# VH-VL binders against Protein RESPONSE TO ABA AND SALT 1 (RAS1), part 2

Target 1, 230 residues: Protein RESPONSE TO ABA AND SALT 1 (RAS1), of Arabidopsis thaliana (Mouse-ear cress) (o04515)
Amino acid sequence: MPNTSSSQSFTIFVDGWLIRHRYFVEQLMCASSLDETNRISLEEQQSLVAQFLSHCLQYYQEKFASVSLAGDNVFTFFCPPWFNSYAKLILWVGDFKPSLVFKLTEVSVADLTRHQKDRISSLKSETRRKEREVMRDFALVQQSVADPPVMLAARRVGAVGMVDGEETDLEEAMEVLKAGMAAAMNNADQLRCSTVGKVVEILTPPQAIKVLRTIGQLHLRLRDRDQERA
Key: E = the ipSAE of ESMFold2; O = the ipSAE of OpenDDE; V2 = 0.75 times the mean of E and O plus 0.25 times the DockQ between their complexes.

## First folded at step 1 (VH-VL)

Design e13 (framework fv_ebronucimab; at its last look DockQ between E and O 0.02; V2 from the best seeds 0.00; counts 0 for: pae E 5.7 > 2, grease 20.7 > 18.9, placed apart)
Fold by ESMFold2-Fast, scan of step 1:
Structure e13 (fold): chain C 230 residues (1-230), chain A 123 residues (1-123), chain B 111 residues (1-111)
Amino acid sequence: as target 1 above (230 residues)
Amino acid sequence: EVQLVESGGGLVQPGRSLRLSCAASGFTFDDYAMNWVRQAPGKGLEWVSGISWNSGYISYADSVQGRFTISRDNGKNSLYLQMNSLRAEDTALYFCAKDWSEYLGYGDAFDIWGQGTMVTVSS
Amino acid sequence: QSELTQPRSVSGSPGQSVTISCTGTSSDVGYYNYVHWYQQHPGKAPKLLISDVSKRPSGVPDRFSGSKSGNTASLTISGLQAEDEADYYCSSYTSSYTFYVFGTGTDVTVL
């Protein structure tokens, strides 16, 4: 299928997703402002957390579906034009770096127990290891795909008659690169989702609501053109 | 030695209640999410319920939602499953299972399983 | 809740290779790399055999390997041995952070 329909479909999805996102952020802001006497039930807190995590997961599942139907879109997702200038400076494989979640947790929650701090520290170490693993795997794909076109281009300097075969080789190399980029993106997105989910599981529901509020607000900030002035 | 030991199973009539227990030893119980998994005689595995290390997050299979309640007592290294409104289709061997990693249950495999306790719901 | 689809049975002779498929949807096996495999001998509790698609726990022989393509994960047993005769179950993480779904199970017979 042509990739123009896929790109338009994802853009339309995001517009609707952002409306729902604003709704969830407002719910999280409301829930996080309540004191002990006004706190919503544990069941309601768990439901809100679960709904917001599902909402965030939907974004990455739709992105994955868009890439699987239109391979060309993977380049767009590595440097998305819908992110402002601030976002572009902090992107890692097209979206937030998973370990950023730990900084957001520190900013959002002041009452972590010693046990929670220990679990977060261990998770942070493992998340950073997995981030390096994603980048190493992608670097190997880049190396294996980049080398043939570069060597072919170098040989072409001495042999003008090889032009026809060169185009086919480059096209095949690009297909392998796109597949590798899609795999790296999917692995990165799964690490993003799992890192947020694991942090949430370490926290109590009231603490998780504060963290998810901060994450939700950051998502809006990254897409807000007014942030480019700061 | 890391082990999980289930108890509390037995023969029970439809509509009644039963409480299962799982005693954990050999690891820091309150660092791990815990799960109940069941297996009907001659059938496959079915995940029933899971609970995070601090009881902050609990999930149930649709088939038991509203009827079963998972809980834990970290001071006693014990996991529980309160089973209400039992049905014939709840007849199964019930396993207690521990999440593999220190990440407290998000997508983790189950590395340690108990031997199971048999629940038979019949007239 | 949805179950992951596995063949009811596979069989092979000692020394041969057998492969068990585990097919789900784009919201479980197709999306998550949290696909696990368990081995269950008759009358015994399940034992973790493969975690996270392809990772072998300590003590699991190299002849067991896992992979995933699209919505299907696969467990391959190379150099099949008599003690490999057992039921095998896949599992996957789903839409809840503590919610799992198991496969229908596959009986492996060593002829």
Scores: ipSAE 0.283, ipTM 0.720, lowest interface PAE 4.3, mean pLDDT 83
Fold by ESMFold2, look of step 2:
Structure e13 (fold): chain C 230 residues (1-230), chain A 123 residues (1-123), chain B 111 residues (1-111)
Amino acid sequence: as target 1 above (230 residues)
Amino acid sequence: EVQLVESGGGLVQPGRSLRLSCAASGFTFDDYAMNWVRQAPGKGLEWVSGISWNSGYISYADSVQGRFTISRDNGKNSLYLQMNSLRAEDTALYFCAKDWSEYLGYGDAFDIWGQGTMVTVSS
Amino acid sequence: QSELTQPRSVSGSPGQSVTISCTGTSSDVGYYNYVHWYQQHPGKAPKLLISDVSKRPSGVPDRFSGSKSGNTASLTISGLQAEDEADYYCSSYTSSYTFYVFGTGTDVTVL
């Protein structure tokens, strides 16, 4: 059976990914807590930043592959079982809203220059615009499924039984919705990855280490299984 | 008028060095990531290197890693490429290019290109 | 070490449509919506034609359109004109934050 295995395989991947994530969070905590005389080199800081971003990208690449194989299970990625109860209350398109990174930057970095603040403000505005585009595009997919010919076919199936062509129209409408949901998820994930990376580019490596530590700690807390932590 | 002007190309022997420059005008240079792209005669485009607005993040194509050094001087609106240990396969027209948006990486397009400066490596 | 594959040449008559494919992998074209197209006339610098799969910058005629399906992006030139005779390159972000990759290039000939 093709689509039931895809979401379970991704859940197993997430368990392993979270173990690696804890390792990276420890590295970021260590790097951000060292005084200037004991601080790792700038090159090592840049490498740690790149490795953490690559680790996060791996999650979304595996998610993309899994969603591509999901079939009917694509809907479960919007409320994923691998997020804990608190995380599910704040999800946007199956994961965190990209613009959350700006609040995390504010609490993590005290020494932003005016130039950095202006660039972050510009990026925030662009990110919020792209967030609206993701939602608009998904809403258009939902509108296409609600077109009157499709709704008439769905009503007939429920009332009497199948007539030639009606079953095919409903199946086609559901396939359009599934494809649109997968596309919305992919666009949202691309925006998540690019927003974090662009914030990192605005920051110096020491500042980026602090932000990524905060992001990593939050991601760990919101992806930990509630009952496994007791 | 937004403009990028490359210079510093020329004919050099293998193993020698060249320093390319790119002078920018018509936009706020230190808001943008910058890139070098090269094109061997009669061949396609190859990305060479990129640098973030504050030089905090730098990347290189595998073919030039360890031999080329990208840098920028935001006070002079200038991008540089120091090319050491030049090889015949480095022969190309070298373009500087500005990202569509302010950021190195994450897939932004290159919206402004210079006309290029030719580097020829031959004995 | 991925290089995006494009046909060597595509030709069409004035007014016809031509389509240029750009095939990569699930680590670049198949994953990222950061697929771009550049037009390069002989002896000139490349010019951005399409960004982000299908977005047309100001000043680019609407006869140019882009799309993506699976690991393949496509540029379509509808209503082919003589000035469209040029080389066309696709590009994509790769599986690394540090690299971009270009396609092999396609020479469009107007018959």
Scores: ipSAE 0.209, ipTM 0.684, lowest interface PAE 5.7, mean pLDDT 82
Fold by OpenDDE, look of step 2:
Structure e13 (fold): chain C 230 residues (1-230), chain A 123 residues (1-123), chain B 111 residues (1-111)
Amino acid sequence: as target 1 above (230 residues)
Amino acid sequence: EVQLVESGGGLVQPGRSLRLSCAASGFTFDDYAMNWVRQAPGKGLEWVSGISWNSGYISYADSVQGRFTISRDNGKNSLYLQMNSLRAEDTALYFCAKDWSEYLGYGDAFDIWGQGTMVTVSS
Amino acid sequence: QSELTQPRSVSGSPGQSVTISCTGTSSDVGYYNYVHWYQQHPGKAPKLLISDVSKRPSGVPDRFSGSKSGNTASLTISGLQAEDEADYYCSSYTSSYTFYVFGTGTDVTVL
């Protein structure tokens, strides 16, 4: 019972978070559509970028807290109920793949300098490397549970029952798996946050606003259940 | 060289089934979403179906929903389209098309196309 | 299935510029910058010409350019050449149940 509570609590949080998120996306849309004569000040642009990043960070902070308390419910976070069916297209370790940010940058910003392109290219390579590391770690965690003793115990539970001592071994193995899964999720989320932050650091405020707009819109598309009905 | 080669097309009667295949080479097949696009004789392009790199997400055009099934075998670098309950309006050249970007499959362009395989549905 | 709206045909003389429009809705062309253009010569497979509204793949001449405003994307062919005579299709990612939608296609003729 306690494990269901963490995911549910996070879902409730996300519902409130999405209301604020929509507001930010609207602001980003407005800011990105302004002509040169009506453009908001650089300071205002920087403020908007900072606020949106903070908003996004809050999501992952809350997620981290929830994942840490999830116990058996940690698996729910790998296929979150707060995502719609479209999320499966880009789902990677419970959320969007960090390298997606680069694609979104490419489609959002047409006026990147050569220097910016070089920096982004370097960052992309690094991010992809880290993605592979996360996946390796994740695979190792899964393999640890696939060890013959654990698998034999699991098979026996369905057939003849557990032999004395096997129950404790299985429980211990499950705890290791859960902890490993939580760690993998956290690492992935950190990589997501870091990637977005680093991309924004490369961009000018107007460019950043365009990218963040696109990211924000994507998040709405993936989480809005009403879009599945349209 | 990056290449897609379609096969399995032919003449069939309405209500029958046909299975198309697409063989991929020259790239890491399991890193990309794959698609089927068709073109009726003298008509425009129509997206038919798409499948993510890990088969975790599948989508169909309304015109083929419930009749066609897209699948892939990453070990064989192959894409498939099972077409059931074929209709005259399914007559078209069927193209296999690769998404541009790795793992993303979101709004991506199709950078590589096969030459197509012709499917004719006629009584 | 809803298609993006393109003019049926566009014509120009060699050296002139022609523009092809692609009009969608706020749920496709107007929502994301995921509009792509394809060139198709008779009896050939489509070729990617422009990606992501304005990105030109390697090997595509710089006389091809793309833009978007609101729910309408545009392909411009500058310095029209005889080899540019072909069918052109736009496409967009959609927010609907279908991932992709193509335009109706435009026949470009070089006079």
Scores: ipSAE 0.031, ipTM 0.616, lowest interface PAE 4.3, mean pLDDT 86
ESMFold2 (binder alone), look of step 2: mean pLDDT 91; pTM 0.935

Design e14 (framework fv_ebronucimab; at its last look DockQ between E and O 0.67; V2 from the best seeds 0.64)
Fold by ESMFold2-Fast, scan of step 1:
Structure e14 (fold): chain C 230 residues (1-230), chain A 123 residues (1-123), chain B 111 residues (1-111)
Amino acid sequence: as target 1 above (230 residues)
Amino acid sequence: EVQLVESGGGLVQPGRSLRLSCAASGFTFDDYAMNWVRQAPGKGLEWVSGISWNSGYISYADSVQGRFTISRDNGKNSLYLQMNSLRAEDTALYFCAKGDTYYLFESGAFDIWGQGTMVTVSS
Amino acid sequence: QSELTQPRSVSGSPGQSVTISCTGTSSDVGYYNYVHWYQQHPGKAPKLLISDVSKRPSGVPDRFSGSKSGNTASLTISGLQAEDEADYYCSSYTSSYTFYVFGTGTDVTVL
């Protein structure tokens, strides 16, 4: 097996990722302003959109790698310390709910064509169906947490000791739980990336920049621990 | 019923330009991402370029970036590839390929292919 | 751009099974379930054989099956027949936005 260090390796990655993220959000804001005065090319807008999507994808791929390949504790990612108190109230399987993207699109873009509205409606239905599939899989994992071996591990603080073989059974149960949680989280994260990318593709590049700016600002708000003070 | 027909290939000298066309029929052209794939004689498949339904998103293989331009005309059910600064290594059969979904993203299995048009870049 | 790695050739006798591997990285084959397989007979355009790791399009015999484990996808042809003699290519979505990559290709020979 690969060495398991800690959630610290991903925390170090996130610190650098947030610096780049703030830079991209500023670039998206600048690009939106330049578009209004017709001082940015379509090719430049397409390039910035692609770069920002790759930046967002990198976050979730690194999260997957830290859990699945490096063996970091998956439970940390469901209530991580890098999220502020507000973010923790609205999390869905450890991060934003994919269908939130449609609400952000509605508030960011006023000039959708009928074709775009129809396609967004179709994608919204598909996304909600896939959200239900993720929740079903997560419910199965949550049901496993209630199994006697896991409950027994929680109650072993007394002086009664363990029956022979119980320690191995508890270790195996915890491995199964971690694997199931990691799978549910990865499926949720893939749906998040897929939903954002598909919405972007339905939109024109100027419209996409407005949506991505809003999404980027939300990411900063959810992950900025000092946001609560302001 | 669903068909893609490429045209525009031929013999061309290095450094010159050539424009390929792909005519689509039998499906709603503006509901699908479209792609160009090439194959040099006796060699494997190489993805060249892809374009979304509204031309909003376009990507290129590193080997052609800055030299080739993909475009589409949904009113004419046509896909194009403008090839500039041609090199000997661009010699290949060029296929037009349709994605099996609306999106350029993530799945994009190429379910319908044209027969290809041959581009030879030589002396 | 890096291609996905396939064996140059595989061979088998009629009625046997052959398996073709397609090896990538944790950011393409390992991460996504969007691995596709194409069959190409000499002088013909490629034909979609398997999509999304294991899905068979209409008209593809059930002798063709796909799977994936870690960074390696596999195409298995059971009950090998003379008409299966062809070149086979895998493909995957990559970590770059809208970037697509094909495998190096495998020549299947029926002996």
Scores: ipSAE 0.609, ipTM 0.786, lowest interface PAE 1.5, mean pLDDT 84
Fold by OpenDDE, look of step 2:
Structure e14 (fold): chain C 230 residues (1-230), chain A 123 residues (1-123), chain B 111 residues (1-111)
Amino acid sequence: as target 1 above (230 residues)
Amino acid sequence: EVQLVESGGGLVQPGRSLRLSCAASGFTFDDYAMNWVRQAPGKGLEWVSGISWNSGYISYADSVQGRFTISRDNGKNSLYLQMNSLRAEDTALYFCAKGDTYYLFESGAFDIWGQGTMVTVSS
Amino acid sequence: QSELTQPRSVSGSPGQSVTISCTGTSSDVGYYNYVHWYQQHPGKAPKLLISDVSKRPSGVPDRFSGSKSGNTASLTISGLQAEDEADYYCSSYTSSYTFYVFGTGTDVTVL
């Protein structure tokens, strides 16, 4: 059986995941459009929120598993083929920037209480700090590739061929890079999940539904290949 | 002093209902997620349910889903657990546990515990 | 909900070090750094010992330390004392946004 690369396996997963995702987004749209009289029960709202979060978390858990097994294919996850051209322009460490959730919240929810605003502000600051940490770690990983031994080995491979032992050194360096890249990706994804989850918990269920609708729609837009044909 | 005090435990027959209460003091109650954890006699700890600071998010263990209802009154600094359709397997000491944040998410550390209230379900 | 796996019992002499393992999956211990440790003496409520894999709350002695590798978290008790005889539980945040799971518990005996 041709060893399907981890990225290919993940792509197959995403195709199925997207079907479910569209269904959830429709439910969120319906729930968010209802007036006070026709609103679904609080319990139903809470259930919908929980189910959607679980659905989103499943995506990143599967991604984590795939990235961990990706080996040489780890780089594919930084510029995923399942994203459209627009998405590729706004990618931060392989997906949307976690702090984007705050902008989406601002646009989606007009009736935040002062207390909610304060908590969101605090969370925003924390999230931004963690984003910087992820970026620093990512930069360190990249810099390790620029180290003279790796660069020299890479240059020699192109010019004269590798001397005995240099191939091993280069391979080791590449493994370190891959591992670092995978770690950075996973950290970023965890931050995404954490940020969304925390925002939802600051909000009321009706507010959360509005934000999650927007987030869900964003995910569809990032993956919609048909928009490139228009 | 930070304190949690559980009440409402007792002996009940299977299929009956019981309501537990937890009174919180010594901290800002609505700054923290709250949880119920139970321990059957001679057994380990089992997470039962959690509720976020504003009751916006609620979660249950599979073992109690559909039977138990967690709620809180921030004005009264109180946490509640309505237990319906009780089973023999629900026999346990029920602890009220304070989360370390206002989130259930990433609030898995319970830094304050009550002494527990005993629930016995027996025919 | 599947419990995290702990050894049933661990024993040591006073002054020795003992380690308790807590093994989960890639969906709990392996995915998050939200592993916590609790100490419970007989007839008492649990007490938080370690939070977030390695953070020690105020009032907890420095002889208690936590670590994690892969799907396994560990609690180390150095300089074992008679008062450390108790049940120890790990816990972790799980793959669901609001699920917590406890370990099976470990009985620590001081010989």
Scores: ipSAE 0.712, ipTM 0.862, lowest interface PAE 0.7, mean pLDDT 90
Fold by ESMFold2, look of step 4:
Structure e14 (fold): chain C 230 residues (1-230), chain A 123 residues (1-123), chain B 111 residues (1-111)
Amino acid sequence: as target 1 above (230 residues)
Amino acid sequence: EVQLVESGGGLVQPGRSLRLSCAASGFTFDDYAMNWVRQAPGKGLEWVSGISWNSGYISYADSVQGRFTISRDNGKNSLYLQMNSLRAEDTALYFCAKGDTYYLFESGAFDIWGQGTMVTVSS
Amino acid sequence: QSELTQPRSVSGSPGQSVTISCTGTSSDVGYYNYVHWYQQHPGKAPKLLISDVSKRPSGVPDRFSGSKSGNTASLTISGLQAEDEADYYCSSYTSSYTFYVFGTGTDVTVL
């Protein structure tokens, strides 16, 4: 396993990923702007949707690999430097909240059928439940580290003024925390990807293109250089 | 009482076509993605194709892309596989399989299987 | 396009435990918790045995258990019985063009 900063390597990956992302957003904008007589074929629409989802999945799979490497500081991924200051204010477990997609769908699609509305409503409820589960599990990881092993080690370091050979206990406690936080991040990312994919499957390809265009445009806006620096 | 029943298999020569059918009963058919899985004699399982609840999204294994067409008729609770340009390597028992969720782009646990219909491609 | 690697065969005596491995990549087994196990007796359709790494459907005995570590999932059969003699397949969702992949299969023999 490398000992170098995986968050720095991931930042380089993100630069290349953003170039591809701009290309896909342009394709989604073009496809959603065409009228009925000029619309690309259903097969082409299905392909564009699949390609964009695969592009988004590549980001999260590379992130998962970077977070999983030995010696990596998982804490950096909770406040990532590749997001601008506005985006950092709205992060949920290091990235966007899965349920945001439901609002984006409502503003992007005007022609949902009753069946689609019922399925989206059910999915929204299930997604909100899973979001609470992720947050509960994350809180338990933080609590388990603060209560027994970290608190014992911290009391000994602070109270005696020197460590009496307890560095192994503190090191082990920090590794447990890192592993728990990495698992929580992966669970959150899985929920993000799963939720978008499920919304897409409820929608027709023309409807999905409109939603994915809106998602893609929002992601570009939240990664723009901070306005105070410009 | 939940059942999937395949039909339409048989012996055909290479280059010919067959159409498989799968009749579903005992569940709400249009609440689920549907799949075809095949097993060559003495070999393992191979996923062939899947289709979303409204036919809006379809995927194929590389080995059948461009030759096979999956479809469904939710009014008849039926799944179909049109197999064109058949090859000897398509010889297999073909199963109809129900996903355990609504979604094709998800999980892939197949909780209900048919008994299969045999397709033999030989001269 | 990928396949999941399983041992070709595993054997055990009645009452013993056997474990079947299913090894994939960081893009399937190592990434998703959508790893499933199927049991297939000769001449029969596959039967879902374990879903989502470790979840047993109703009617599946609790001697069947599943787990995952890294890129490898495992099925353990505790208290092996004669009726457990069958082929076993794992499966996973994948990020590749082929959305689902099965393992190579494992023949379990009860001695």
Scores: ipSAE 0.587, ipTM 0.794, lowest interface PAE 1.8, mean pLDDT 84
ESMFold2, look of step 2: ipSAE 0.577; ipTM 0.793
ESMFold2 (binder alone), look of step 2: mean pLDDT 92; pTM 0.946
ESMFold2 (binder alone), look of step 4: mean pLDDT 92; pTM 0.945
OpenDDE, look of step 4: ipSAE 0.681; ipTM 0.859

